VHH binders against DNA primase DnaG (dnaG). Designs and how they scored, part 41

Target 1, 371 residues: DNA primase DnaG (dnaG), of Nanoarchaeum equitans (q74mb1)
Amino acid sequence: MAKFAPVQYKYIIKAEFEIDGIVDREDIIGAIFGQTEGLLGMELDLRELQKQGKLGRIEVEYKRVGNKTIGTITIPTSLKAVETSLIAAAIETVDRVGPAKARFRVKEIVDVRSSKREYIRNRAKELFVQLLSKTAPDIEELRRELEEAYYSKQLIEYGEEKLPAGPLVEKSDEIILVEGRADVVNLVKHGILNVLGMNGINIPKSVVELSKRKKVTLFIDGDRGGELVLRNLLAAGADIDYVAVAPPGREVEELTNKEILKALKSKIPLEQYIKNLRISINNDENKEKYKELLSKVFDTKKAIVFDEQFNIIDEKPLEEIDKLPSAYGIAIDKILDNETYAKIKGKYQLILALDSNVNAQERVITLKDIQ
Below, E stands for the ipSAE of ESMFold2; O stands for the ipSAE of ESMFold2 at other seeds; V2 stands for 0.75 times the mean of E and O plus 0.25 times the DockQ between their complexes.

## First folded at step 20 (VHH; framework vhh_lunsekimig_d3)

Design W6 (from V2 with N105S; at its last look DockQ between E and O 0.61; V2 from the best seeds 0.66)
Fold by ESMFold2 at other seeds, look of step 20:
Structure W6 (fold): chain B 371 residues (1-371), chain A 122 residues (1-122)
Amino acid sequence: as target 1 above (371 residues)
Amino acid sequence: EVQLVESGGGVVQPGGSLRLSCAASGFTFSDYYMYWYRQAAGIERELIASITRSDQTYYVDSVKGRFTISRDNSENTMYLQMNSLRAEDTGLYYCAAKSYRYGKSPQEYDYWGQGTLVTVSS
């Protein structure tokens, strides 16, 4: 009787075969050794490797179908990946078993440790489900991490920027546009498959181009960050049709299925959203400070930069606007046009101007906005 | 000289029996797979039964259950017991021996007999 010796195998070669005839099992094994002999040199000779314990016992399972023998072979090996791959390729050169023609093809090479890791992953998911009845912050964060890992595998990459997307983004006539990867994962988790994420504040060219071909709903967080994203998209020339907003204080990436569907169902046309923003500006607690700064710069032909407390940091004539330092905000005594915006783009979070002909990525407040 | 000599053919009525023999010489019989082929008038030769070195057997559906292939390595002889013969079994029956050598000088071995005639008639 053959006895099992303790051997630590790294890989298992699994190959399929089809033989044009009824053959003896021993001749299947004999063909493997006989037709690979000498192909890989002495160091990788299969018979020698088996004697050294580096190649395990060749297991053969087969059935007979008509005048054919079909089946599989399994070969454990303790060799490294490269050597194992060479042996697997050599097995595919076997084309005879006894007098019968044969075809061998490697089905897979199984990594023994990877199979153990996959068991651990699956079992951890099961044990985690058993803990779901418990309510605790640490458990909730672990749940989100496991779910993120699972649903991330369902995402595709869109465009040259390799943006995170659901699988239906290219084929759907409508898309849901979200800020980032975490938002895409959450929407895909809940069955929204025509979703496309962006690269944060940098608006990808692929997004702008897609927005001109498809109906776009921008789904934004319920805070001030969503306003900036919309402005950046418009400044880049994107064609946004609708806006959906997460509940106040909530982020898209954390919404439940019910909240997602309610927000998407309650989407509003872009023009209506912009109108609502004008009402919100009137209620801004800093409105009087904006008026004061605009009044101070008015008819001076100067620009002034200020900090978050609205203290003036520096001022210069409009001709020297490019020499002003970066700061929280800038107020200018002119209409914000493309030429002026090119000189100050990215240096400030807030721009106060007499009027604007530009879709700036920064927040712009004009005299008309503050009445 | 390699030889395969079939014998045992003849004329038999439907439902009758015949036993064919294939006597081999000039090679190591136990190293070969053995085969019976049949050729009816106007038809290409067809495999009807085979037996491996360790007595594993194959039969085509038309003879399964009626024909039995066997081998006797001590006598270098293969047999075909044919029972419940039908008119469709009429033909020339050939013995074949096949093997393959691996290694430095690979070689296919494929030996044939001259055939023995079986006629099933009323």
Scores: ipSAE 0.704, ipTM 0.919, lowest interface PAE 1.2, mean pLDDT 84
Fold by ESMFold2, look of step 20:
Structure W6 (fold): chain B 371 residues (1-371), chain A 122 residues (1-122)
Amino acid sequence: as target 1 above (371 residues)
Amino acid sequence: EVQLVESGGGVVQPGGSLRLSCAASGFTFSDYYMYWYRQAAGIERELIASITRSDQTYYVDSVKGRFTISRDNSENTMYLQMNSLRAEDTGLYYCAAKSYRYGKSPQEYDYWGQGTLVTVSS
């Protein structure tokens, strides 16, 4: 058993410098710590990071040319790419070594395990330096902006619809399905790479096909419930295995790492989620009113409109459904299809029908929902 | 009160030697880089030699091999040993002490003596 584990370095910062004078080696190192102090906040303070072992020994190589000191520094870090880039950019702000004027420039940041992300690192460095020179008000905001830009570029396009996806969506046997691009970015940011997004309420054919050959967990927002998205997926023939729900009041795109992990660990089988939706309707204080109204319209070929107290205001044959007044709700003796919905859209807050093939804006309660 | 006091200047014949001293007070001598400057009549001061806190030295080409800068931190004194003096070495010799404080209130410290005259004449 090892009593101490060595710190694993992830990146090496390599920077060049030119100093207008002959200086001591220790003053080069001291200037780096001294002039970055407080610039990146206590979390990224270089002295503190070195005490924690997250920053390695600063190695300095230099030569003297007349009254100048010219050389390079090498700094290993165990920090993530964004924090390493911030530190590298902060080093470029060093303009004094002892009493001498100095100029520092980061030459490269080497990925100890890989070096194929150099384009992204160069762009992050350019954006960070530009923001520092333009009086950026908060380093934490800048860090978040760089992280979002970085992880957004790690997305791939999936299928002919060019859906936003994490890089492992094709290789994984299990997929996390989310509503849109912002959700995909947030999950990838937190290390969930087998994620696939959809674009709005139109269910992509590629999602349906993928769902038939992979295990799918649908991850939905907490406040809006999954009824609309899930119903559309099922109507399109998608094979959904599990449902995960964000905490109440939260959207998937805004979740923290802890919230994502908790929601995914608390996923439930699709059948149980559907049952829970039925139970929620059964606990509705007006369930018996819905059932009574549906039974009154059943097999009559009519529609009835009702107020907030569930009193019948008017009724007409289904052929005249467009002639019914706007009201709190309507109950109809048919399956809610696109043709019928077009005639009643926007006139009611609640629609009671025998069944539904439509993604209505209003709440729809069907006979199956109350049976 | 910060003071740098040069001494040891005088009149000497070509080929001769002089030893300049710069006595410092009022600051932590070991924290400062030390410098000798020379000012000939009608021109700006020029750096001729410097010494870091850890005794790293620099000399301009015109004095390299003839002048030796040194410091004694226990005596708060810097020296310039000048050998093989030439007429062109004539001038007013100043010592300077320089340092820099980093942080939220950055500060440049740049102290100068009044100079000591060196005349090399045949």
Scores: ipSAE 0.699, ipTM 0.916, lowest interface PAE 1.3, mean pLDDT 84
ESMFold2 (binder alone), look of step 20: mean pLDDT 81; pTM 0.813
ESMFold2, look of step 21: ipSAE 0.654; ipTM 0.903
ESMFold2 (binder alone), look of step 21: mean pLDDT 82; pTM 0.817
ESMFold2 at other seeds, look of step 21: ipSAE 0.695; ipTM 0.915

## First folded at step 21 (VHH; framework vhh_lunsekimig_d3)

Design X1 (from W3 with N105S; at its last look DockQ between E and O 0.49; V2 from the best seeds 0.65)
Fold by ESMFold2 at other seeds, look of step 21:
Structure X1 (fold): chain B 371 residues (1-371), chain A 122 residues (1-122)
Amino acid sequence: as target 1 above (371 residues)
Amino acid sequence: EVQLVESGGGVVQPGGSLRLSCAASGFTFSDYYMYWYRQAAGIERELIASITRSDQTYYVDSVKGRFTISRDNSENTMYLQMNSLRAEDTGLYYCAAKSYRYGRSPQEYDYWGQGTLVTVSS
């Protein structure tokens, strides 16, 4: 049942002194208390503050040079900055230690918490740079982890949703919008500070509101997931001006500085990106096969499963869709909803449907995609 | 009243030894820093040794290693053991007691003895 009252100091006063004589350590401390008594009133009396635990033990280090005593004192305080500064100033009025003349000067007042954070940050950076100078393939993952930890501290939180953002997102008239936190970290690492992340395909209200006020470039991965993010943004009413796309098969979070800059310089207006999506589907050599399969299933209340050669393997009523075998693709006579997708998820690489309300991991082609 | 009385001075040959005493009365001896000063003919009084309340000592280079300052708070007496005396050690030796009182009306306390003569001659 031992009970502690840990000392919680906020500031450390560091002062230097020169004393014209050889003096006892006790008398250095006594001079500080004795010559400040009455100067700061009863509320800031140093003896009283020490009794209350608000002023720590005065630590003294010194050396003797001839008939002089030269050294430093360190005084921890849990007081606020104004009170700490008053005490520091009072210490500078001490002009005697015992019978000897003395001069005290405050060297600095150290903020304990800020100094620890800054030390950790700077030392980690120094160690990280040293590590990079000796890099080998087997430490690449460690390097990535350390970089992630370092640059994640540069982020701010945006909006009620506490979205990850670069420090300039509020001040910039232009915003780069990315899918998630890892993307934001990578862009900040490479000096792009007007970046805002979201919850993947779940579009935050703060993003939609921001898009109405600022010029937005959506920077997406080079896969199907990036296209779905755009669709969800548009459905939510976001005002997207440009689209930048990572190289095929690459994620924004893994891009090099050169790849990021190239993708951003090659951004295209939203309307052109949408047009290019439609042209890409039209140039798919299998477009007519998709159309044929969708027409075969249309208004039948059935689902058709097919192989990579687009041969029909099996078909069943929609009620029995979970009984169909896994295959290359499936065509269904309905709008793909969450209930239906739950029954077919992971069984097919391609889904042909009348329309889709679902964020599917597989490629989904609808009637409007093949017009 | 406050008194500091030096004793032990005299005539001694070079290389000899003397032991000076400073007997104090009229104040709380243990509260004071104690000092030995020396005044040679035609020269200002100079500090040669000091001892704090907790027996920390200082010596000027010209006497370091040859002189030893000490105090006995139970006897209210300070001592100076002088060994390997030289002609340049000749002079009046004064003891001094110094203290300082902090507060609204700060006060210096500087008490001095009358001196004891030390003559080093062959």
Scores: ipSAE 0.687, ipTM 0.915, lowest interface PAE 1.4, mean pLDDT 84
Fold by ESMFold2, look of step 21:
Structure X1 (fold): chain B 371 residues (1-371), chain A 122 residues (1-122)
Amino acid sequence: as target 1 above (371 residues)
Amino acid sequence: EVQLVESGGGVVQPGGSLRLSCAASGFTFSDYYMYWYRQAAGIERELIASITRSDQTYYVDSVKGRFTISRDNSENTMYLQMNSLRAEDTGLYYCAAKSYRYGRSPQEYDYWGQGTLVTVSS
């Protein structure tokens, strides 16, 4: 008879078993749930998945041969390939049905809507044995490793250094450059196919050459390591056009689809990124001087203008703030509001205030910024 | 305290019949698979019949058609009806109850009776 999988299911797991005894059908099903409980974490708990409709009814066929029960099970799932492979591997660890010893072997995973993932199944089995005594976070690590293995087969090698790359890196006029292989895999997983990775230790010659032919966006982690990568690229002579940065404390390899797209949409020209970086370094070096100047105006009802060496040039009451000359910076004994900013806009590069409720075009440093 | 107590053994002539009982206490009888084993002189204890929680049965070839295993969950008792007895059926008959708990602390439950002697003359 012609068989159709339910419309909601993506995969069907077919496994064979041999049980050293005569057992009840319900105990075969119970052993599968019972021996996988807690093994794959809450997200992949088989009983919970069935409750949610993500795992179909387990069908069992068997016959009795002497004091043995031999048969097959069929489990439909609506889960993705990696999750289905993990469940299949867990089923192969079932070694008891009721009081009887048992052996389970996954015969095949039928792909209802996409190609079989035999490689993932074999790899999941190998890693699952390694992780049997571990917690649910260890299973998420296994999931990431399986995804890396699957998507790594979709990558190409670029240049003599055999750099990891997405399949469209050669064809695209624009390239997204990332630090390593894990970043490339994550971007390809999320549909970004014009990506090229570096193997992290030295700047590859092929990257430098490519950067002179194509528009390059460097996509870096949100920590200090990303800054180092950029500096090394520039020192090697690479022509970087834009920089995209992962959220603070986040790595490109761990970003979600939404985070990747947001970061790439928010890319900025290299020159602006370098300018921002230089400003951040200068602020760290001069914090004590900012504190000294702000302390001098505190509770005085005055404003003080100063030069690039932080020498005081002039001082006036706040009421006469518009009469102060232009200079490198100004410190004021008040909250920077729209009224005050209108009087000093464009006259200074640096504004020191007690606080601010204005988005000034100039750099504003407040008490919170220096504490 | 778990106990399995066999009864009904005795001496019988070839071709005769005997009914063994195994009375259980100290555990939830309906959760267990039940078994009859036989040990004759000079040989290892052998499984001769079993019955699952839902009354699915198994018999070794040497007793098929002659022995009938059954259980009464309301009386916490398993039975073995032995018909057409033969000299080679002589031996010590044991009942056993087995179950398994899954989970982080897996536990095998394997309880045995003391045995009841069956002697078939000749």
Scores: ipSAE 0.708, ipTM 0.918, lowest interface PAE 1.2, mean pLDDT 84
ESMFold2 (binder alone), look of step 21: mean pLDDT 82; pTM 0.820

Design X2 (from V1 with K104R; at its last look DockQ between E and O 0.72; V2 from the best seeds 0.70)
Fold by ESMFold2, look of step 21:
Structure X2 (fold): chain B 371 residues (1-371), chain A 122 residues (1-122)
Amino acid sequence: as target 1 above (371 residues)
Amino acid sequence: EVQLVESGGGVVQPGGSLRLSCAASGFTFSDYYMYWYRQAAGIERELIASITRSGQTYYVDSVKGRFTISRDNSENTMYLQMNSLRAEDTGLYYCAAKSYRYGRNPQEYDYWGQGTLVTVSS
């Protein structure tokens, strides 16, 4: 039984503090737990609530001004309003952090669900307009023009890299990550407002950092380019939770509302997607042909060019690789690097190599892919 | 028995250097925030530097850039490296260890040494 029940936080407690000394971050958190212990009983004990997933991680941001530490804490909670208010009040009783005197004051309790309700209202209005446009074609054209103008203006900039994003990217616990601006516009147009775009292969630092604190679904094209984006994200250390894939032959930026919703509903955990990708390679009908061709070039210092039937057309030493004709595929006795790829780019549909140090646009199969 | 013993004080000319040590015993050193205080003749004792359990530091403006506080939890010892000494740095230097215990009867723990004399004179 796969119990996938992510915690849906309802409220965020935001509090300010002033501490009469320089203190460690861990002692700020420890003071909150230690000084509220026993105040609200076992069912609202903060340490127990955190173990049960009903209280999120306490995030602390502070600065030092002279011999003082001044900052804020944020605490997500899935509890109801009354219980959240009790916890907030208990936090205001904290008057020490380590050996230093402290004062805590709750500034606000944010209702996380308000953003989701506004999305539902806005989306329902859009769906109603769509129904009306089927009866009056001129109204449909006007609706489309107004929606394009509206949604293009609703994009925000995220991070220092000024990445294109939907308006709910910062407020949502979940993010849809897409390759570029056109994808963001299309998703926002169809009501997906918690979306963040990238510059394709160049993985922004803000994306990697965001992925470590939010639940991320990567929404990619079904072609080789989409796989390249995923590989670069994983290499950069991004924490991707799910993958959603556009239908075969389709790009995310061109999808209809139905196609977007279907792809997002059919998302799968990253681990399962990677496993499926490896299984697909291993079940390739031509796997033994790839192995045969790689074995023929192994330790020969040569490259072999072959047709769609895997018949060898030509072969030459690696130093003459640029003299080989274009064909369906090429097998090389080396690790594919940038220098070698520059000499063969665009000449073949399939590249067989011992390993790869490049993200080629063509299909690349290496020894580890077929083992 | 809790003890904080300062050492390394002495007489030095202006522009010179001294290294103070504070050896601690009788308590779990790594649980405590550590402090250096200075008391000159005719004025109140003042905090000049502090170091947290994890090694984060604070310095008053008059010593910033000239003094360096450090701690070695394996040796139960805190240090103060004092460079570019000035006549106004003359005084009795105290180390202090502070902690706080939560619970039904919260308790503040403040331990002090006896001080080591630093004299900056020509």
Scores: ipSAE 0.695, ipTM 0.913, lowest interface PAE 1.2, mean pLDDT 83
Fold by ESMFold2 at other seeds, look of step 21:
Structure X2 (fold): chain B 371 residues (1-371), chain A 122 residues (1-122)
Amino acid sequence: as target 1 above (371 residues)
Amino acid sequence: EVQLVESGGGVVQPGGSLRLSCAASGFTFSDYYMYWYRQAAGIERELIASITRSGQTYYVDSVKGRFTISRDNSENTMYLQMNSLRAEDTGLYYCAAKSYRYGRNPQEYDYWGQGTLVTVSS
């Protein structure tokens, strides 16, 4: 959701000016508004057009040459050609900036759509040739690639990592954090402009820093792939407030407008999402095997190692846990603490314990997780 | 009642310093661009420094690096710090305040002080 979505401009008015004095930048802009007020009627009043989003921010560049100010202005508009031309003509009537005499002359009016259309045409041709030189693509794949090329031009770069972002990332109090560039493009395509992408499993420093000063919603794919992204973000120290999840089996980059809005509306606090992950463990097809192994080791003061089929390979007292072989998993009759973890780190893919005081790199399942 | 009152003029030796003040009343000082002009004997009044509403400054080449213009909007006063004074700096120093009104009845506002005399003599 992006109430500050940028207006798609049709024309850019470019004008030159010469001012007989040293003036403030804000007085150049003020003179344009002040000397055109009421000139073209209410519907073409520049202040009203700017309030309506039909006139963009007036950009001013200038240099001082002696006691003169010389420069250019750029005014984007979403108006049609005739209205844009009327506004351009009105700008030429400006003959004062503060106490100084001024002269404004429109240099050109640029048609933005013609420039974008030419870029899209040329780039689509290049991409199409690239695809043909590899394999024969289906039409839906080509359509998606052309849409991506079009909307990629609306992205900005964020931070020193040059992360893909929507234009409202800095202005919004809340951001939506997604895994990659394709996700950002899809959200921007559907009007979500406060979005920031990452570089996969590498957690950008800029993301961590931004998360500490803004409310962050992590928007992840509808399968378990998103859990790795969340774990890596938390390990890097990111402050995640909410989680939104794509529909089962769907990726964020492929969602429709309705699916995006529904997922974002249904976001939940991070703590609730973590609780839901524990409930999902209880529905794991191997849950009964975890219970069997933990039950077998419970109150024995032993550790049991097992293979991928959950067959017991070896068993030793907890005091000899370092003598157990590497295997798929280990079950222990104690709370996993730093001392015990140091002895088994890297030897197993799955750790079953009574409880855990350690954030292990391996998957840890406790009695609390399986009830 | 609009008033611009210069002060701080006097006699100073070459290489000396002098600080001029221009006290303003009767108008909204922060809306005006402020100027120092100098009139030497037999010469037309010339602009020597200006300062915009936001504090941006201009100096003529003959005073660059020696004079500093400033303004204090809370005291409605403009200043000219004059250092390394030369004989050719002798003259009447005027402050001016200028503004422009847009709209259906456009009007220039152009106020002047009476001047303060600066004499640089050995």
Scores: ipSAE 0.684, ipTM 0.912, lowest interface PAE 1.3, mean pLDDT 84
ESMFold2 (binder alone), look of step 21: mean pLDDT 83; pTM 0.825

